# VH-VL binders against q0atu2: the designs that were tried, part 201

Target 1, 119 residues: q0atu2
Amino acid sequence: MLDKKARIRTSREYRNVFEKGKRLSGRFLIIYYVENALDNNRFGFITNKKIGMAVIRNRIKRQLRAIVREYQGQVKNKHDIVLVARAGIGKSSFEGMEKDYIAIMKKAGLFARNANKID

## First folded at step 9 (VH-VL)

Design u29 (framework fv_ivicentamab_arm2)
Fold by ESMFold2-Fast, scan of step 9:
Structure u29 (fold): chain C 119 residues (1-119), chain A 119 residues (1-119), chain B 110 residues (1-110)
Amino acid sequence: as target 1 above (119 residues)
Amino acid sequence: EVQLVESGGGLVQPGGSLRLSCAASGFTFSDYDMNWVRQAPGKGLEWVSIIGTAGDTDYASWAKGRFTISRDNSKNTLYLQMNSLRAEDTAVYYCARGEYWDSTLFDYWGQGTLVTVSS
Amino acid sequence: AYDMTQSPSTLSASVGDRVTITCQASQSIESYLAWYQQKPGKAPKLLIHWASSLESGVPSRFKGSGSGTEFTLTISSLQPDDFATYYCQQGYSYSDVSLTFGGGTKVEIK
């Protein structure tokens, strides 16, 4: 699990990432990302109401946090990254979400070159 | 300042009904999942129900069919309709806000309203 | 349903003491566990989320640890303001299973 300090909390902080950041779309995920002035990375998670019931949206948030936590050591330091779940993610497998996350982070250049995780 | 104020509690006969209200202020009510949590006198906390931002709902198994959660975003108000009340429903009922990114976390609570079911 | 068992149910302590409260889940909940503090006549207050992450404004003497099925809340140097009842809560599942609180641990003056 991610510590509170590694988490984007406020609407103001999300707005900053959306306004100043870059955007990349994956199969199930969109990421918005921007370099920050801190000594750590921070992550935000958005699950649109149309994805499904609160139980499904919260399951997806938990699974995304677990994926982000597992790969946090491979993410280049000093970035604010917001993950937005796309329509249809509720029917994806955990492995499908994980593969999409790895692919989009590599495409964004946010994973270190020495990352040894499978893609 | 986030505020949640419950009302509608009181004494009711077994088999009776009550509707609880929770008036929210100090935040954008429509952006948050909202919960009811109860506590019998001298006992522990027990989750009752959640309503999501899209109006989707879920309930504790014992509440399903008797209790109905609803919200009116235009009035910043959360409701709990309680039917077929039993002595074991006697409790302080709390309105609780689900945290923005993880609605299973209850970051703000009202002061509670006492419901007593007795003959 | 995930059963959450807290021990002890009551605990007598003095200011300056190290206090440890245990929470056991009947099945793995990973790290999806929160701790709440409740003072008499008041609503609960969220202290710790995701097993170990302190909420803003919570004193650093509070520490959460654990994962899977075993969790602890430790208060390293008990202060007068800390005499309260503490509850753990699993946030792992509410689909087909209610969100579940532990039975509570009352920390009272020795």
Scores: ipSAE 0.007, ipTM 0.579, lowest interface PAE 11.5, mean pLDDT 85

Design u3 (framework fv_ivicentamab_arm2)
Fold by ESMFold2-Fast, scan of step 9:
Structure u3 (fold): chain C 119 residues (1-119), chain A 119 residues (1-119), chain B 110 residues (1-110)
Amino acid sequence: as target 1 above (119 residues)
Amino acid sequence: EVQLVESGGGLVQPGGSLRLSCAASGFTFSDYDMNWVRQAPGKGLEWVSIIGTAGDTDYASWAKGRFTISRDNSKNTLYLQMNSLRAEDTAVYYCARGEYWDSTLFDYWGQGTLVTVSS
Amino acid sequence: AYDMTQSPSTLSASVGDRVTITCQASQSISSYLAWYQQKPGKAPKLLIHDASSLESGVPSRFKGSGSGTEFTLTISSLQPDDFATYYCQQGYEYSDVSLTFGGGTKVEIK
């Protein structure tokens, strides 16, 4: 879904976000975020075994990538942001995940207060 | 830098077993979902199995109960245990890495290992 | 649950031709479709993901389009290196029928 330059790819890059970033928890998601020295935003996605089987975790990852892509134009530039799925996200609807993402991003100050969908 | 090298293929009689291995290098193996994909001689591609970063697994319906996918992150190695082999299982078996953001995409493939099931 | 029907099974073309390959899903897969290129004796190579996004290093003459149930791969000006078999693949629902590939389209020289 996301351009390759907009993706956090290495374990080292994930570790940097976890160690130096801020943390904010939502209903189904936790985000870790830190300013980067690049000219663009990068996103990472973590789904652990507590979510469920690989098929469920991968479906969640795809849905989260779609949500992030849809709203990427609303995100303040120069951030590395990692989304970590919480236990229970597998029982959420797409709309539920989307609403949680928007709420968390607004609370983190990474979204405009009244951000609209880019579509 | 990314390399996947399969081994363990060979000739086996119907009802027999084989274990395939895939040695990964050039990337952080533990960060990626891994897949097995096969191709019968002169035929198309057929997905076999996936194993997630947390060890959760899923299989093609025809592979359930006969094939077992596993991984050893300390050895950077992916495995496929194949039991109760049939003539129809004759194929080149590819080790394929799931793309970081969407593990249903296969961004790197090994050279394949030929499994021949014949009397 | 998702059957992927690819057409044509084989097409003959000349260098410089515009070729189009179609892939149909039995049910909507949104935009979760990839295209792969496989040359004889080689492993497949990921060409396009998310229906229309080119992989790094893939020439711009390759174009993917479509959403829902109908997708196309177009090569605007066929080059000698493009004679290969092409496969579409759905990534929408792998827990059901699992990941599903189309039957392949062999692009051969006319």
Scores: ipSAE 0.008, ipTM 0.584, lowest interface PAE 10.0, mean pLDDT 85

Design u30 (framework fv_ivicentamab_arm2)
Fold by ESMFold2-Fast, scan of step 9:
Structure u30 (fold): chain C 119 residues (1-119), chain A 119 residues (1-119), chain B 110 residues (1-110)
Amino acid sequence: as target 1 above (119 residues)
Amino acid sequence: EVQLVESGGGLVQPGGSLRLSCAASGFTFSDYDMNWVRQAPGKGLEWVSIIGTAGDTDYASWAKGRFTISRDNSKNTLYLQMNSLRAEDTAVYYCARGEYWDSVLFDYWGQGTLVTVSS
Amino acid sequence: AYDMTQSPSTLSASVGDRVTITCQASQSIESYLAWYQQKPGKAPKLLIHDASSLESGVPSRFKGSGSGTEFTLTISSLQPDDFATYYCQQGYSYSDVSYTFGGGTKVEIK
């Protein structure tokens, strides 16, 4: 699970990322990202009812947090990043979400093309 | 500093209705999923309902169609409208805060309000 | 369906004892399990989340372990304040309330 200091927690913080940040879309994910003035990265996660039932939405949030945690050491420091799940992600596999995350983060220039999982 | 205070419990006849309130303070109410959990006298804990930060709701199967959860973020207040009450609904009803990353665990609870359904 | 079974339902212990409470899920819930303590007339208090993460202010004598379907709460040196009822709760699914909380374990003095 992602540490409290690595999470975007307030609606104000989410709005800041949406208003000031850049946007990139993948197959299952959209990311919004902006440099912060902290010494660490923070992540936020958004799922809406278009994805499916609450159980499915919560599973997706937990799987995305696990993916983010696995690759956190490969992400350029000092960024606030919000992951928004697109419609259809509920039918994706964990591997499918993971591949999409890696692809979109590389395209954003937020980590290396050949990034490895952190064990 | 986080406080949740329930009110609105009381004695009601079978088939009657009751509305519970939970006043929240000490945190940004709109950033958290909120829950109702009940406990019949001398019995265990039983989850009733959840309302998410986006206003999405879900209910225990036995509560669907009879109970309605709602929130007023401008007043920092959570509600539970209970209709068609049965003797089996007699319980202490707790307001409980769920972190918006994981709405099914409860880090803070109110003192509870007793609902007695009796003829 | 996520049935949560706690054992034992009641146990008698003395101060200084090592106490172990077990919680079993009918299906894997990974590590999405919380433990709560409830004293008579009081609201429950969160002790442990994510199977093994101790909540701030909770004494280190409380330990959570397990994953999948088998979980334990251990109190390594029981203190007078620890006589209470303990509940496990699955955080993985909430579509059926019958499977959310375990039945509880009352820890009482011998």
Scores: ipSAE 0.008, ipTM 0.586, lowest interface PAE 9.2, mean pLDDT 84

Design u31 (framework fv_ivicentamab_arm2)
Fold by ESMFold2-Fast, scan of step 9:
Structure u31 (fold): chain C 119 residues (1-119), chain A 119 residues (1-119), chain B 110 residues (1-110)
Amino acid sequence: as target 1 above (119 residues)
Amino acid sequence: EVQLVESGGGLVQPGGSLRLSCAASGFTFSDYDMNWVRQAPGKGLEWVSIIGYSGDTDYASWAKGRFTISRDNSKNTLYLQMNSLRAEDTAVYYCARGEYWDSTLFDYWGQGTLVTVSS
Amino acid sequence: AYDMTQSPSTLSASVGDRVTITCQASQSIESYLAWYQQKPGKAPKLLIHDASSLESGVPSRFKGSGSGTEFTLTISSLQPDDFATYYCQQGYSYSDVSLTFGGGTKVEIK
């Protein structure tokens, strides 16, 4: 799991990312991201009622945190990144969410490792 | 077969307004991100706006505040409301479908509708 | 800012010729580049995605190559159906910058 140092916790911190950050949309995810003045990355997660009932939203949050943790070593350092789940994410597979996360992070230029997709 | 058919173009004076429509058929419209792309006479392609399958929108910087993209999934129709039109907005406006996983790829296009802004 | 510079603007060629079109990005877009073909009076058609992957039904004489900032579209033996304008497009930056097309290359009969 992500430790407390790697999580965006306060409303003020979320507002900073939304107001000053860049936005990029994927199939199931929207990310808002901005460079920070810290020595580490921080992640925030938002699942609103458009996704579904609380049990679905909680499952999605757990799966997104697992995905973020799996790939955290590939994320360029010193960024605050908020993941917002889109309405359709509730019907996605874990693999679908993972693919979308990788694609959107690459497009944002946030993955540190360079690799071409192979056919 | 996938079809996109634009309408609503015409001659309008500077400062005027037009609403463009794009009728979609041959696919599940509500699953796709939709785009408007324009082309001035004898010039290249210029991206205008996107609306996601979840209803989120983005615009070219020059289009913000003047153009509004919207969709009606019950009618399989995409719209572009254009206000405060200028001579430099004269162009053929294309409706374009974003590919399912990568909405920056425009896999199907309509025939376009001509908007002429002239006094 | 991801500016896309395409060259040449116009190219005159004969059937059977090898045609090469270049696209340069102002900064790295990895392999997130597409090529479109537009025939006179018609809408564009997606030819190539991810720099080198052909769309279904596109003839093998079309080849895309490159990564980072330099990209090339090659038509190995030009056919009558290939006289058109070609556009590159970056799909890398989207959030706070418009999706960007190159200026286009018109391939016309010599």
Scores: ipSAE 0.006, ipTM 0.578, lowest interface PAE 12.6, mean pLDDT 85

Design u32 (framework fv_ivicentamab_arm2)
Fold by ESMFold2-Fast, scan of step 9:
Structure u32 (fold): chain C 119 residues (1-119), chain A 119 residues (1-119), chain B 110 residues (1-110)
Amino acid sequence: as target 1 above (119 residues)
Amino acid sequence: EVQLVESGGGLVQPGGSLRLSCAASGFTFSDYDMNWVRQAPGKGLEWVSIIGTYGSTDYASWAKGRFTISRDNSKNTLYLQMNSLRAEDTAVYYCARGEYWDSTLFDYWGQGTLVTVSS
Amino acid sequence: AYDMTQSPSTLSASVGDRVTITCQASQSIESYLAWYQQKPGKAPKLLIHDASSLESGVPSRFKGSGSGTEFTLTISSLQPDDFATYYCQQGYSYSDVSLTFGGGTKVEIK
């Protein structure tokens, strides 16, 4: 599970990422990201109704949090990052989501060149 | 009834500037991503720029550094500031709304405003 | 960036004809493809999304199909209102969001 301190929770915090951040899209994910003034990274997750019913959206959110948690140590420190799931992610495998996350984070320059799975 | 009305087009000299406006009505403007799409006379559609609900922006590669998209939610208005105009920028410029759940889809369009760059 | 290629660029047809338009992506875009109709002197209209899903109010004679790199729009029995230019559009990218349209297919009266 992702620690409470590492989660974007408020509308104000989401707004800051969207207004000041950069946008990069992958196959199943779009990320918005910006440097923060904190001592840690924070992640937000958005799943819209185009993905599917509530049960599917909730499963996707849980799986995305697990993926983010697994690679937390490879993410450059002091960033707020929002993951927005694209339509079609509900039909993706866990492995497919994981590979897309790694690819998009590397393209954004947010991962070390030799990023490794942790835990 | 959703309406988008463009204005600000006209004849300009190469190297000149123009600001286009799009007045939106019939929906909650602040909830939607907004786009500019252009079409040169007798040619196809070409995406120019997007601005998100939270103010994040993206541009076609050829538009970066010359065009700036912005919005004023208090006035329900979308803008496109165009600088360093070239003859190849001659086109009808459309204001287009991104669909609520999938902003890559353009569900409503204005009638367009013609920009003619002489030579 | 994804190159989107439509064929043919122009076709001539008669009322009642079956019309087929093809759209090819340079790389797989899954099913993230939309079709638009543009009538002369008018703004485009969204017709189909997610390759095959018809928009509300669009006649059932319009059908979209395909996935990956090859997509087709078919009009099973062409009506007078269908003489227009049709554009495909990809909504998928493996880099920055870049929304690419095909070159268009003009359906003209024979």
Scores: ipSAE 0.007, ipTM 0.591, lowest interface PAE 10.8, mean pLDDT 84

Design u33 (framework fv_ivicentamab_arm2)
Fold by ESMFold2-Fast, scan of step 9:
Structure u33 (fold): chain C 119 residues (1-119), chain A 119 residues (1-119), chain B 110 residues (1-110)
Amino acid sequence: as target 1 above (119 residues)
Amino acid sequence: EVQLVESGGGLVQPGGSLRLSCAASGFTFSDYDMNWVRQAPGKGLEWVSIISTAGGTDYASWAKGRFTISRDNSKNTLYLQMNSLRAEDTAVYYCARGEYWDSTLFDYWGQGTLVTVSS
Amino acid sequence: AYDMTQSPSTLSASVGDRVTITCQASQSIESYLAWYQQKPGKAPKLLIHDASSLESGVPSRFKGSGSGTEFTLTISSLQPDDFATYYCQQGYSYSDVSLTFGGGTKVEIK
């Protein structure tokens, strides 16, 4: 899990990111992101029922949080970022999800350092 | 009412350049990924390029280095700069909007603008 | 790259017929496949996304099925408005692969 301070928690906060943020799609992930007025980044995770059963959705959420945590030091500060899992993510590998995350974060201009910790 | 209107097509000689425009209305342009898709006379659809809400771009391999996609959110306009044009670039060029939740889906299309590359 | 192959290239049918169009991907694209309809001189229209989900306003006679590498579009009772060219399109990713369309299937009046 990510620290509580680094998590988007309320429906209002998610709504703000969706309404005011920019969007970028990858192979397994969609991100929505907007600058915040805080001193840190916050992440939200959405895994809808189209992905599969609760056990699969919970596994995906854990894996995405682990990926985000691993690369959090490379993310530009003061952003709210929501990761939305596409239906096919349930059949992807951990490495596949990680690669997709790195690609979309680089495309969004949100990575401050080289992100290549696949090993 | 969502509308996309392409312009800028015409006759150009091989090796020449042309810039296409797509004027968007009826939706919040800055919230959507935008695409160019082409179709040679009597042939099938061929994806050309995408630009994300964040400004990230991708191109078909044959377009890379010759074509540049860009957008101006203040004018609700999408552009395609085409350089080093070849006879095989002759096609109707469509502006297509990426769907909000999945930008790989093209939910609205313009009527297209014809580009003819010929002496 | 994910090559998309459609068959047949052309089919002739009468109003009321059941029409089946096939789309094959060179590699698994899971369920990231869309179907488009294009009438002569017009832009394409999105019919189906995620292999089987019908777009709003599209008649229920259109049905998509399949996953992985083989996909099918079926029109259960062909109507005059359905004579058009149909294209499949893979949407597995735009970040590191090109989006690709099938070659199209033209549904003509018999």
Scores: ipSAE 0.008, ipTM 0.630, lowest interface PAE 9.5, mean pLDDT 85

Design u34 (framework fv_ivicentamab_arm2)
Fold by ESMFold2-Fast, scan of step 9:
Structure u34 (fold): chain C 119 residues (1-119), chain A 119 residues (1-119), chain B 110 residues (1-110)
Amino acid sequence: as target 1 above (119 residues)
Amino acid sequence: EVQLVESGGGLVQPGGSLRLSCAASGFTFSDYDMNWVRQAPGKGLEWVSVIGTAGDTNYASWAKGRFTISRDNSKNTLYLQMNSLRAEDTAVYYCARGEYWDSTLFDYWGQGTLVTVSS
Amino acid sequence: AYDMTQSPSTLSASVGDRVTITCQASQSIESYLAWYQQKPGKAPKLLIHDASSLESGVPSRFKGSGSGTEFTLTISSLQPDDFATYYCQQGYSYSDVSLTFGGGTKVEIK
């Protein structure tokens, strides 16, 4: 799991990212992101009913948290980032979601060194 | 095979407007980020704009406020609306597809359409 | 914005020669660099991505190297089809950093 300090928790915090942030779309993910005034990054996760039933949505959310945690050290500091799962994500493999996350974070300019080092 | 065909170029007066089109075929258009890249006669390549799969856009700093990129997925067509044209906008304008995983890479290009801004 | 500087701007070579083209970024772009080939009157073609990874169908005589701010494209045993203009392009990011191409290097017959 991600540390509590690394999570976006309140509706006000989510609203701030949506209103002030930039939007960028990947194959299975959309990210909204904005620089924050903190000394760390914070992540939020949204999985809506279009993805599938509750058990699938919860599985996707857990897998996205795992991916974010794995690559946390490569993300440029001081950003609030919300990941929104697209409807098609339920048909994706874990590897597919991971590749999409890396691609969209690179495109956003949010990844640091070694972000392109995947097999 | 993947094909991109630009149209809409021509001679236009300074201060005028022009709309370019790019007809795409041979791939699932809605899955790809699409770009405009231009090249002034005898000069190098210059990136103009990108539009993502969800309609999110970004522009070169000099293009902001004058150029608008858009897409119609039902027609497999990319557009560039150019306003307040200047002599220095004279160039061949290329439609370019962003690679699936890394859309900063341009894996397919059209043949270009010439825009001449002159009196 | 990342400035991309290519050298030389023009290079004269003969078939069978080994040619080297250099690309310098004003700031580190890690390995996010691509090389394109453009023949007269044609659109560019992607040759190399991630500084050193050859695109499918591109001959092995093309080799990319480098990281950070200094990058090199080498063509060993130059062939007639290789006389073209080559461009490097930084792909580090286009959200807050516009995509930038180098000025190009024209490889011509001499």
Scores: ipSAE 0.007, ipTM 0.603, lowest interface PAE 11.9, mean pLDDT 86

Design u35 (framework fv_ivicentamab_arm2)
Fold by ESMFold2-Fast, scan of step 9:
Structure u35 (fold): chain C 119 residues (1-119), chain A 119 residues (1-119), chain B 110 residues (1-110)
Amino acid sequence: as target 1 above (119 residues)
Amino acid sequence: EVQLVESGGGLVQPGGSLRLSCAASGFTFSDYDMNWVRQAPGKGLEWVSMIGTAGDTDYASWAKGRFTISRDNSKNTLYLQMNSLRAEDTAVYYCARGEYWDSTLFDYWGQGTLVTVSS
Amino acid sequence: AYDMTQSPSTLSASVGDRVTITCQASQSIESYLAWYQQKPGKAPKLLIHDASSLESGVPSRFKGSGSGTEFTLTISSLQPDDFATYYCQQGYSYSDVSLTFGGGTKVEIK
């Protein structure tokens, strides 16, 4: 669970990350990320309609949120990060999504080496 | 400020039909899954139906074939068409927004509209 | 089907009491459980999501716990504003088995 302060909620905030941020692609995830002027990280999640029905998209979004929450202590502060689910994510396990997230975040330089679950 | 305002409730005879509306304001309506939840007088909450951002729908088993959920994003309005109404459909019907991260959570609710099915 | 059973249906309490409400799922729902508060004549309000996470602005006297099939909502020091009906809700599956609320627990003045 993420605090409301840790969420990217407005279209303008999402647009800022897409336009000014860096992009990295993983197997199941794409991240866009940019430094912010706040004292905390904010996360956004996009599961586009091509992935499938709302029940599938919401399950994926919920799983991604849980992964982000578990590792939030490992993320370098002051970043806006948007996770975009790729079509193939529907075939992934929770563990597969988690592995992909860790790999991408480390590659982006946003994650501490040897990151583990926050609990 | 997020607001949801239901309308269309009233007295109807068994076998009759009613169409409920929910006018949304204060947020980007098209980005959210929307729900109908009902509550019979003095009873508990009962989920009725959901419509996703892609227009995909899901229903409680007892509502399938009788109730139809729909949305008009150009008017920021959610609808519930109720057919073949029965006495046990008597309830306050709430419009509820699914939370952005997890649409199974209902973060904002309307005031409700009363539907009474009686001869 | 994910049946949700709340107990007790009604409890009487005094201001300052510790109140405990239980919610049981017929099958594991992991931690996908929310708690709602409904005051007389008003719509429900989301209090807790994912079993234990408080919504913004919810007093710290409210605490959720549990996972799998057994969940608890605790109010550590009941306040006048807390006399209401509380509902649990599973969010584990909402297709083909629908979203399910518990029957509710009414917390009333002793």
Scores: ipSAE 0.007, ipTM 0.573, lowest interface PAE 11.4, mean pLDDT 84

Design u4 (framework fv_ivicentamab_arm2)
Fold by ESMFold2-Fast, scan of step 9:
Structure u4 (fold): chain C 119 residues (1-119), chain A 119 residues (1-119), chain B 110 residues (1-110)
Amino acid sequence: as target 1 above (119 residues)
Amino acid sequence: EVQLVESGGGLVQPGGSLRLSCAASGFTFSSYDMNWVRQAPGKGLEWVSIIGTAGDTDYASWAKGRFTISRDNSKNTLYLQMNSLRAEDTAVYYCARGEYWDSTLFDYWGQGTLVTVSS
Amino acid sequence: AYDMTQSPSTLSASVGDRVTITCQASQSIESYLAWYQQKPGKAPKLLIHDASSLESGVPSRFKGSGSGTEFTLTISSLQPDDFATYYCQQGYEYSDVSLTFGGGTKVEIK
């Protein structure tokens, strides 16, 4: 579980990231991201109804939070980041979502690119 | 030692079909995104298709509806089913592995298989 | 998707020469550019990722630079093994028809 101070909580905060942030699309994820004026990162999660039923959307959201939590120490500090799940994410495995997250965060310049846990 | 070996190329008539295979060894095949990239004689590289670890796929716009990428993890094999072939599909078709953290980087390639579409 | 333009299309050079190849993207791709080397009859080989990071085993005479829309590959002292065609590739877009290669630059002996 992510610490509460590391979560984007209000519609106003989400709107700020969408309006001022940069956008990058992965295979299963879209991220919107902007530098903040805080001493920490904050994450938001959007799973819309096009993904599937509520039980599927809730599973995806839980898995994304687990992935973000696991890699939070590798994210450059002082950013607000919103993850938007694409419709196709419902066909992905946990590992597939994890790989997509890492790939897109590296493309955004938000991650270290020398990850050593391959094969 | 990572190895990718393509097969299934040959001469085919316009409008015909052909299925390419790529036999992978030396790595955990199921953990990597896989790609097909082609190169017409004397021309440059052109990306064709990708398949992710969860079986999710994407295609070059000109390939949609004609080409189908698939994988069989139990056989460590990648496939490309090509239908409604045209003279301009004549090319060497390469199997290429996407790098673990960034599948847009092609870190290993097969030697390619030649597909010639001609009467 | 993003157009990738390489220049020159062909370059004639001698062993020991400094060779520079350029790659331009139609829109900013940040630093998400890779360089590949292809020898006649062979598959391409990844040389550089993220504009400037050399792959393991690639000689230090190869150097990538640039960001945004303008990128260069420089070979500081051309060796016989370096006569090949070089391709840039953008990795900025991830889905649909987003993976794009440049047209290639053939480095041939003078």
Scores: ipSAE 0.006, ipTM 0.569, lowest interface PAE 13.1, mean pLDDT 85

